VHH binders against Ubiquitin fusion degradation protein 3 homolog (ufd-3). Designs and how they scored, part 29

Target 1, 271 residues: Ubiquitin fusion degradation protein 3 homolog (ufd-3), of Caenorhabditis elegans (g5ees6r586to856)
Amino acid sequence: PLVPVPDFYIIGLAGKGEKAIAKLKELNEKQDAFQLNPDQINGLEELFVLPTSSNYSSEVTQSAFEMSLQWPVEHLTPVLDFLRIALTHHSLNSYFCDRERGQELVGRLIAILVSDPADVALKVLVCRCIANAFSHPVGRNLFASTELSTLAPLVVRQVLNEKTVLQMSAATALANWSLALLQQSEQCEQLGPKEDLLRAILNGIESVDSFGYLGEDAIIRLLQALVTVMWGDASVIRLAKNRNIAQIAARLKDAVSNDSGKNIARDIVEM
Key: E = the ipSAE of ESMFold2; O = the ipSAE of OpenDDE; V2 = 0.75 times the mean of E and O plus 0.25 times the DockQ between their complexes.

## First folded at step 15 (VHH; framework vhh_7sr4_2)

Design m4 (from y4 with V97I; at its last look DockQ between E and O 0.57; V2 from the best seeds 0.00; counts 0 for: unsure alone 62.1 < 65)
Fold by OpenDDE, look of step 15:
Structure m4 (fold): chain B 271 residues (1-271), chain A 120 residues (1-120)
Amino acid sequence: as target 1 above (271 residues)
Amino acid sequence: EVKLVESGGGLVQPGGSLRLSCAASGFTVVDYRMGWYRQTPGKQRDLVADIYSGGSTKYGDSVKGRFTISRDNTKNTVYLQMNSLKPEDTAVYYCAIGEEVLYGKTFDYWGQGTQVTVSS
C-alpha cells in the first residue's frame, strides 16, 4: 500500500447523536441572548438523522449554528459536535468554510484551542471539526490557505496531549491537512504551505524523547501526515532531513508495534 | 446507520472458555470507547469490561483475571475473551460504544446482546 494518506479521514457517526441533542437542549435553556428556537433545534437534530451522503442543507440549520456558536465557550461542546457532522455535508461545508465565514470559523476554533482552562472535550471537537472540514473542496481550500503559523502549531500541540482521543483527532486533522496540501501542490506549485506545515509538526515533536504515551493509531496518522507532506517534494524532504527527521521517525517507530506504522517510519527515513 | 452486532455466545461448561466479538458498522471506532455489559433477568446491567481508544482497559471485579477485552480498530471490532467461566457468568452480554470524553463518558450505542450460559 502507498505510504501517503490515500484519502481524507472522516470522523463521524452515521447514527443518532442522542447525547449531543440532549446536551444541546439542556444548554439552550441556559442561554439568554442566543437561545435557539424550536425550528433551529430541529434543524440541528436533522444532522444526526440524515446520512452525510444526503448532502443536507437548511437555512434554519445555518442560522442555528450562527446563533449557537456565539454561546459561552463552556457551552459549545454540543454545538461543535453538531458542527463536526455539518462539515461533512457538501453544502454546509461550503457555507461554513467559504471565505469570510470560513475565516471567522477558524478564528473561533483557534480561540477555543487557546482557551484556559483547557477543556479536552472542546479541543477534541475542534480537531474533529478541522479534520472533517477537509471532506470537501471548500474546507480544503480554507485550511490550505489559512495562516499555518497559528493554527498548525496548536493542532500539533493537541497531538501530544495525554488523552488518546485528542491525539487521534489532532493527528487526523494533520493527516487530512497534509493530503490537502499535497493535492494542491500537484495542481499548483506551492512549496510554502507544505514546508510550513512540516515545520509546525517538527517544531512540536522534535523535543519529545519518547512517544510511548501516544496511541498507536495517533502515531500512525502522525507518520502519515509527515510522509504525505514530504511526498515527492525534494525541497520539503531536504528540509525534513536538515531537521533530523530520521531520528524523529526512529523514535516514532519505536513507539509503534504494528508493521504499517513501522513501514511508514522507515519510508520517511529512506526518502 | 450505526450498528453493533455481537457474536460468540452460547452454552459452555464451568471452567470453559468463550470469545465474544462485537462488530461495529456505520462509523469508525478508533476514537471511541468500547465495552461489554452483562445482564440477567430482573437485575441491573453491569459493566464487564471496557477499553479506551488508547487501549486502556477496565474490568468488573468479578471477572478480573479471567476476562480480557481487546479491540481491532482495523476491523471495527471489540472482543471479550472469557476464560474460567462460572455459572455466575450466565447472562446476556451487550456490546457498547461511546464517547471517551464527551457527555460524561457514557455509552451511546448498544448491541442486541448475546446469551452466554454456563452450566454443567
Scores: ipSAE 0.679, ipTM 0.864, lowest interface PAE 0.9, mean pLDDT 92
Fold by ESMFold2, look of step 15:
Structure m4 (fold): chain B 271 residues (1-271), chain A 120 residues (1-120)
Amino acid sequence: as target 1 above (271 residues)
Amino acid sequence: EVKLVESGGGLVQPGGSLRLSCAASGFTVVDYRMGWYRQTPGKQRDLVADIYSGGSTKYGDSVKGRFTISRDNTKNTVYLQMNSLKPEDTAVYYCAIGEEVLYGKTFDYWGQGTQVTVSS
């Protein structure tokens, strides 16, 4: 079934990475203080040929990211493209999402979204990095427990963008976020995090009159996020009802033709 | 690894129907641009249908109203329903995947192609 979200979504490889590699090398030539050496570039290239399920680990590749993440924001597109793949590998996820480096990563992602770059590609990749961070426990703990007042609203804003690829990337991040919080609350009681994510989502979408411009798959993914964060939790359900979830779900339902989307919207109302 | 496995091609009479399938592995089809393209000998590959992340679609002018691209996210599969087939639809049909906003719009990975022949 589609709800609650059954497993974490992973935004995988769309190709062999030849374009990303070429762009990284081009931009590397423009760097002064943070230029990558050939071993570091080779370490990054290996990410595109390894299976997503592999447990790739390389100190050279770690150092490549530590250097290239310091590049100017206008040069970060290929770097983030490599990073979202790296976050699907258990060892690299654990490395970048640990307590210290994770706070730096979150701060960088916030800064990019706050700057609201005209280039939609950078925003798509930020959302993909966030989504893929949930593929392993350290990333789940980092993103699920932090920045719900700052980062989550910025991601929600991306769901309303006119580009359907950004809508989908952001909604996928929110769906994974909802599942991570659901799983954490089942393991131990946490006061407030699911309510905070729900508030961020509802604050971002409650004023929208019509969702007709959103892609149907993005709407379904957003509905999955909503039902998952509410799943089996009377406090979260009560908050949603106080925030008029029935009307919001009806507007989302009106924008889909697919029975799966209509069923999820009905489930939300009937909770 | 990315894999695209095409099926459903064959010989069909004018006015008939075929459904092409493209089973994908190594990524989630809903997050990427997927497309069907066709090629006749000596010509460039022509757009038949694209489906973008989020579900929007685009069709070649000669197939609008007759062909439908769709995606089953639970089966990680993209389909091309071809109705009212004509002899000019005879071609090799390719499934493809690519990015929408990164590094240009060219497709990054193509299937092997499947032959569709419409002949009376």
Scores: ipSAE 0.532, ipTM 0.781, lowest interface PAE 1.7, mean pLDDT 87
ESMFold2 (binder alone), look of step 15: mean pLDDT 76; pTM 0.766

Design m5 (from y4 with G104E K105G; at its last look DockQ between E and O 0.75; V2 from the best seeds 0.76)
Fold by OpenDDE, look of step 15:
Structure m5 (fold): chain B 271 residues (1-271), chain A 120 residues (1-120)
Amino acid sequence: as target 1 above (271 residues)
Amino acid sequence: EVKLVESGGGLVQPGGSLRLSCAASGFTVVDYRMGWYRQTPGKQRDLVADIYSGGSTKYGDSVKGRFTISRDNTKNTVYLQMNSLKPEDTAVYYCAVGEEVLYEGTFDYWGQGTQVTVSS
């Protein structure tokens, strides 16, 4: 049976951030501009102390992100790690993903993904931020809107990176993205976004001869993303078939050893 | 809160097998580097096996071909299947979690450990 993504994935170590905090403080000392004050640092630290269920929100924390996100790209590792957590809180999700601020955030994330040379750690964190943004409605709306044409291909590109942690993070983001679009389409008949995401994924992977270098779990998440975005949508399924989804799914299947992944690939072909 | 709980250790004869389990909570194991270490009294803790995000695995030279690290994502659990056990494998085995590429890729959190004794 077809099994789409059942729920949004959340990436994070709950309540643990010692290394991130230490790195943040270290890098903060190097900042000439936009250096965080002690209150701002404290505001960020609270994100690792409180569970996401606490729905933490603070103006001080907000300002800390607004300042630290302006740091040099090479210093953003701890900042993005904090942001990843922040986006899982409903209030902070709403703050960072809402309208203009959301667009600014997406712009910053895109800039990091296209940076050269790009640090793998930063790309991982960007993908984790994107994935975790889908944990709440405002974040879902943000990524389901106008940035799909630019951001989606960039995320797909990360799935094909040699580093498995980046593969996994990016594939997770795509899976969440697919689920968000599926849910939205159930509420409102919008075929465009699903087709666009599917096209982005297919454009990125259709030329790959062998997926053997991808981690199995990343492949499974990618397959989940594909089946989810196609789920129950005749138009999207037709598009996929016209783009030789069966052959692509077969190649993905060949790179998976577990039955779960193989079953999803088979289901895609049978849709 | 992050928690790692090891189980499955015990006494076994040379040539025997054990399966260790590491039940994780507070995070999803597939998103992180998971590892097994072992330590004997007075010696340093040594890496036995690790599994990376996406499923890649690495093994210490002394256990290659005999040990297998795996995950059950549905149970959020990491396993260490130990076959063809030798007396030299006697140690306390620890489960660990860490980032793969962030913060130097070191392990951050550890379980309490489980004793494995291989003796005739």
Scores: ipSAE 0.851, ipTM 0.927, lowest interface PAE 0.6, mean pLDDT 92
Fold by ESMFold2, look of step 15:
Structure m5 (fold): chain B 271 residues (1-271), chain A 120 residues (1-120)
Amino acid sequence: as target 1 above (271 residues)
Amino acid sequence: EVKLVESGGGLVQPGGSLRLSCAASGFTVVDYRMGWYRQTPGKQRDLVADIYSGGSTKYGDSVKGRFTISRDNTKNTVYLQMNSLKPEDTAVYYCAVGEEVLYEGTFDYWGQGTQVTVSS
């Protein structure tokens, strides 16, 4: 079944990384203060050839990210592309998503989204980094404990972008976030974070007249996020109903032709 | 490890139909641009069809209205339904995956191809 989200989605590799590696090396030559040495570049290259099951990490690779994340925003595309893969490795996820480094990472991702860069690739990669951070427990804990009033609305805004790859990356991040909060609440019965994520989503989409321009798969992923965050929780469901979830679900349902998407939208209305 | 495995090619009469399949592993097809290209000997690969992460599609001019690209996310597979086949459609058909907006939005990996032959 599609709901609740059955497992965390991971946005994996789509090739050998030759273009990402070439772009990293090109931009590295433009750095004055934070230029990577050959060992650091080699450490990053390994991310595109090693399976995620290898649990890859090294001090050299950690230092490569620590330096290259300080590059100017306009040079961060290949760095974020390596990082979203790095976050699928348990040891690198644990390193970058720990309590202190994780707050620095979140702050950097927020700064990129706030800057609203002309290069849509940066926004896609921020959303992919967030989505892939949920592949391991330390990343899940970071984003489940992050102040939702700042980052979550920025991610929701990306779902409404005209570029379907950004819609999909952002909606996938929200779906993973919903699952992480659902799992957390089943263990601790903590209320609040699920309501905050639901509010962020509804605030972002409640004024949209028609979702017809969104890709159907992104709409399905967004519906998955909504159902998952509400799953089995009377207080979250009550909040959603007080925010006119039935009207929002109807507008989403109108934009899908696929039966599974229509069924998810109907499930929201009937919860 | 990214893999694309094409299947479904073969010999078919003019006017016939074939369905090509591209089974993907190492990534999820819904997250990327997927495409079908074809190549005849001595020629460059030509676009047949693209499908984007949001489900939108593009087609080469010579196949519009006859071919349909689609995606089954549960099988992680992309399809090319080819109807009203013509001898000019004879080629090796390749499945491809790539980024939509990163690094000029080009294809990063190609399958090994499947032969389609249209003849009487």
Scores: ipSAE 0.664, ipTM 0.830, lowest interface PAE 1.3, mean pLDDT 89
ESMFold2 (binder alone), look of step 15: mean pLDDT 81; pTM 0.819

Design m6 (from y3 with D108Q; at its last look DockQ between E and O 0.90; V2 from the best seeds 0.77)
Fold by OpenDDE, look of step 15:
Structure m6 (fold): chain B 271 residues (1-271), chain A 120 residues (1-120)
Amino acid sequence: as target 1 above (271 residues)
Amino acid sequence: EVKLVESGGGLVQPGGSLRLSCAASGFTVTDYRMGWYRQTPGKQRDLVADIYSGGSTEYGDSVKGRFTISRDNTKNTVYLQMNSLKPEDTAVYYCATGEEVLYDKTFQYWGQGTQVTVSS
């Protein structure tokens, strides 16, 4: 049986963020125009002592992000790591993903993804931020907007990077994205965003001859994204078939040993 | 809070097999680098195997072809299947987690370890 993404993935912390905090403080000392004060630093540190997906909110923390997100791109690693966690909190998710602030955030994330030379660490964190933004409704709504045409292809590109951690982070973002669009389509009959996401994914992967260099978990998340965005939608399924989804799914299937992944690929072909 | 709990160690004869488990809590194992180390008294801790976010794996030279690291995502658990065990494999085995590409890229959290003894 077909199984879409059952729930939104959350990329939480593997610890208390000691390294992130240390790096943040180190880089803060290098800042001129946007240096954080001690209260702002403390506000950010609080994010690592609270449970993930709680309802933490602080004006001081908000201001800390507003300031630190203006740092040079090469200094944003700890900032994005904190942001990843912040986005799992309902109030902070609403703050950063709402309307104009959300658009600004998306713009900043896009800028990082297109930056050259590529910093794998930053791109991983961007993808983790995107993934975690879907943990709440405001973030879900943000990525259902017109920015899909620009951001989605960039995220898909990251799935194909040689670094498996980036593959996984990007694929997770796509899986969450697919689920968000599926849920929204169940509420209102808008097929456009789903088709757009599918096209973005297919455009990025259709020319790949072999997916053997991808981590199996990343492939599984990618397959989940595909099956979820196609789920129950005849139009989207037809679009996928016209784009040779069966052959693509077969190549993905060949690159996984896990039965779960193989089953999803088979299901995609049988849709 | 991050917690790693190893199990599955014990006494085994040369040529035998063991399967170690590392039950993780406080984070999702698929999102981070997971690894097995081993240490003998008076010696440094050595990497045995690691599995990266996304699923790629690496092995120490001495265990290649004999050991396999894997994950059960549903159980949030990492495993080390040890086959064709040798006396030289006797050690305390530790599970660890850390970032792959961020910061210093070292393991940050460790379990308490489980003893593996290979002897006739």
Scores: ipSAE 0.835, ipTM 0.925, lowest interface PAE 0.6, mean pLDDT 93
Fold by ESMFold2, look of step 15:
Structure m6 (fold): chain B 271 residues (1-271), chain A 120 residues (1-120)
Amino acid sequence: as target 1 above (271 residues)
Amino acid sequence: EVKLVESGGGLVQPGGSLRLSCAASGFTVTDYRMGWYRQTPGKQRDLVADIYSGGSTEYGDSVKGRFTISRDNTKNTVYLQMNSLKPEDTAVYYCATGEEVLYDKTFQYWGQGTQVTVSS
């Protein structure tokens, strides 16, 4: 049976971040104007050992991000890796996703995706930062209220990348986005944002003849995003039907051997 | 803390089947590369199967077509379905995880291993 995304996905660590810490220190030595001091580095290291639900907040750690996010884009991989974890902490999420700093953050993420970096890790980490921003209310409000015509299509493009880790990271961001918009519509009568996200997704994938090259887990996550943004909303369902959702879901179903994925695709057709 | 716990090893006859499980804690199995490796005494660990975030897979040449790696996100578990087993498949099988596009991309976390013995 049809179900929306049950809870926001959090892309956490597999370990204590030793590789991220080592790379940060290496790249820090290459900086001139924005070099981090030892206290700032120690503040970042603490993020990997703190519980995800902690109210960790540190002006030193805030300043570390404010400086290191200004590093050249080719040096941002470890910085974004720390940032995606920082966004899982309520106080740091609230700090970076507030009205003014949040718009600046969104602009930086857009700039990275527009640059289409050769290092796929940067795109993966941008999508992971977006996904994790939804773990707390201020981040949800930022991305649910941001202009969908620019960032959402850039994220959708990543779903079609040849690397399945990028497909999965992007689809996870879209699933969280869908859930945030669903929850937003339940709390107030904002009209249009769910349709805008659905439209961005369909614009990006409707011309794809076969999804056979996509990883099965990424397809399932994309199907979850679609079900969630459509959930219980006749207007959004009508838009999807007018955009041939049944044909798109059939093509996604054909690319999946997993029973749960086939069931989700079937339920979308039957909505 | 990252922990990987293998289970499902044992004794099986040639031509038989066995399913190994790797229960993960401290991270989500769909976010990271997961792999199965095997080792016979006195030899290095050999690739059996990898599954990448998003679902793409790779297999060692000697097991391709006989073994299948998969994930169950609900149980945070990775499986290795081993069919048409041969005496040459006898080894300790290890589950591993690591990054796939970040940093040095080596496996950093390993389970304790589970013995698979194929003999009549």
Scores: ipSAE 0.610, ipTM 0.832, lowest interface PAE 1.5, mean pLDDT 87
ESMFold2 (binder alone), look of step 15: mean pLDDT 80; pTM 0.807

## First folded at step 16 (VHH; framework vhh_7sr4_2)

Design j1 (from m2 with D104E K105G; at its last look DockQ between E and O 0.77; V2 from the best seeds 0.71)
Fold by ESMFold2, look of step 16:
Structure j1 (fold): chain B 271 residues (1-271), chain A 120 residues (1-120)
Amino acid sequence: as target 1 above (271 residues)
Amino acid sequence: EVKLVESGGGLVQPGGSLRLSCAASGFTVVDYRMGWYRQTPGKQRDLVADIYSGGSTEYGDSVKGRFTISRDNTKNTVYLQMNSLKPEDTAVYYCATGEEVLYEGTFDYWGQGTQVTVSS
């Protein structure tokens, strides 16, 4: 079944990363204060080419990110591409998503989305980093506990972008977020987080008359997020009904031809 | 590691139909641009159909309206439904994948291809 979200999604192409490495080296040559040394570049390259072991750990790689995340925003595409992979590794996820470094990372991601760059690649990679941060507990805790009401609305705006790769990346981040909050609520009761995510989603999409321009896979992922955040929770379901979820689900249903998407939209109405 | 395996090619009469499959491993097809391309000997590969992450599609002019690209995410497979086949559709058909908006360049990964022959 597609709902609730069955597993955390991981976004990214597995491979040698030749284009990302080449772009990183090119842009590194343009840096002044935060230029990476050869050992730091090698540490980042290893993320694409090292075989998976029980746990990847590299202080040189940590320092490479600490330096390169300070590059001008227009040079961050390859840095974020390496980071979205790094966040799939338990040790690096734990390092970058801890309380203090995690706040700095989230602030950086917020700043990029607020700047609304014309380069869609930056927005795609921000959403991919957020989605992949949910692959490990420290990343899940970071996004569930500290920046939900600030960052989530910015991610929701990306779902409505005309580029389907951005729609998909953003909707996948929201689906992972919904699953993280569902799992958190099953382990201990916390007031408000699921309602806050639902409000962010509904605030962003309630005024959209037709979703026909969205890719079907992105719509399905968005429907998965909605069902998952509402799953088995009378308070969240009541909030959704008070926010006109039935009519929103109908508009989403009208935009998909796939039976899976239509069934999920129907599940929302019947909740 | 990344692997794309095409199947479903063969011999078919003009006006007939075939469905090509591209089974992918090492990644999830929904997150990437996937494409079908075709080539006759001595010519460049031509776009047949692309499906982008999130589901938008585009088609080569000569196949628009006759061919449909789709995905089955549970099987991690991309399909090309080819209807109203013509002799000029005879070619080796390749499945491909790569990054979309991040870096310039052609597709990074290609399958081995499957032969489609349309003749009476």
Scores: ipSAE 0.510, ipTM 0.766, lowest interface PAE 1.7, mean pLDDT 87
Fold by OpenDDE, look of step 16:
Structure j1 (fold): chain B 271 residues (1-271), chain A 120 residues (1-120)
Amino acid sequence: as target 1 above (271 residues)
Amino acid sequence: EVKLVESGGGLVQPGGSLRLSCAASGFTVVDYRMGWYRQTPGKQRDLVADIYSGGSTEYGDSVKGRFTISRDNTKNTVYLQMNSLKPEDTAVYYCATGEEVLYEGTFDYWGQGTQVTVSS
């Protein structure tokens, strides 16, 4: 069988972003130290007008994100919504995911995921940003780094949230993550990152008695993540088996009515 | 550009069945909330059913047990299976999309609608 994740998932636009733009402008008026100027706002708005394949890049847009990402956490909803789109553009992906800036971005995403009280909207957007970061090589490299091992468990935790939109977003991020690691391992024989991601996933879900509260689509993406990270790697497969992956897969299978999902679960057991 | 196109409406006898389709373009349906509304002349649109990203569903009280909303991700299409139809189900049915938890959580885009008529 073929790898269930044949390509990276991208969470694109579902409209012109009128609400996002309006919310951005509204919240901008509340900012004192990091208020965006009209040019910066316009630069951000262009992200909702341009196709994701247009490879948009602007210093003004870059500065807009650098400034707006410093807003209070409760004001970051529109900023992150723009950011998830920005990360689908090659140049902007390279800018935000490269080296020191990438680490800073990860730090900010982590801070949001661990924030209390939890805002489901923000967590959804964080997961969507992570997912979309994998649309280009620099983002893939960023999240393939062992330095990001603390982020994986946080993303896994979001898969288990009661909101299916958050489940789906987080599972999508994990699926892309798995695919990136698989592709990298095919280029260089490094099993460490795959094992770490697998451990993070298993640590998060192994104690779940029933997955019935998860959306089917989220379960399927989670299964895709699992099978993809295990794909072709004897060591990773062994690790999974030692952690009772067959039983876990069975529980996931029981929560899915879709044959595609059941087949993936079966494949995991048969690996 | 986001586009929603409904189909499958028509005339059916009481107790009959119809399957509505909403073909979406410009976005991936699995990542967003999809819904069916219905409206009769002179009345407000009422939520019939919705499906959220991830797969959870909700139904209006009047259609529970009779209608089923589903999604084919490969076709980027949302369906409404309507069984045991009643004359009261006669309306124009609209497909819609939006966010669940972001902003106001309302539907933002709508199709043109398809007429469903239940009559003996």
Scores: ipSAE 0.859, ipTM 0.934, lowest interface PAE 0.5, mean pLDDT 93
ESMFold2 (binder alone), look of step 16: mean pLDDT 80; pTM 0.798

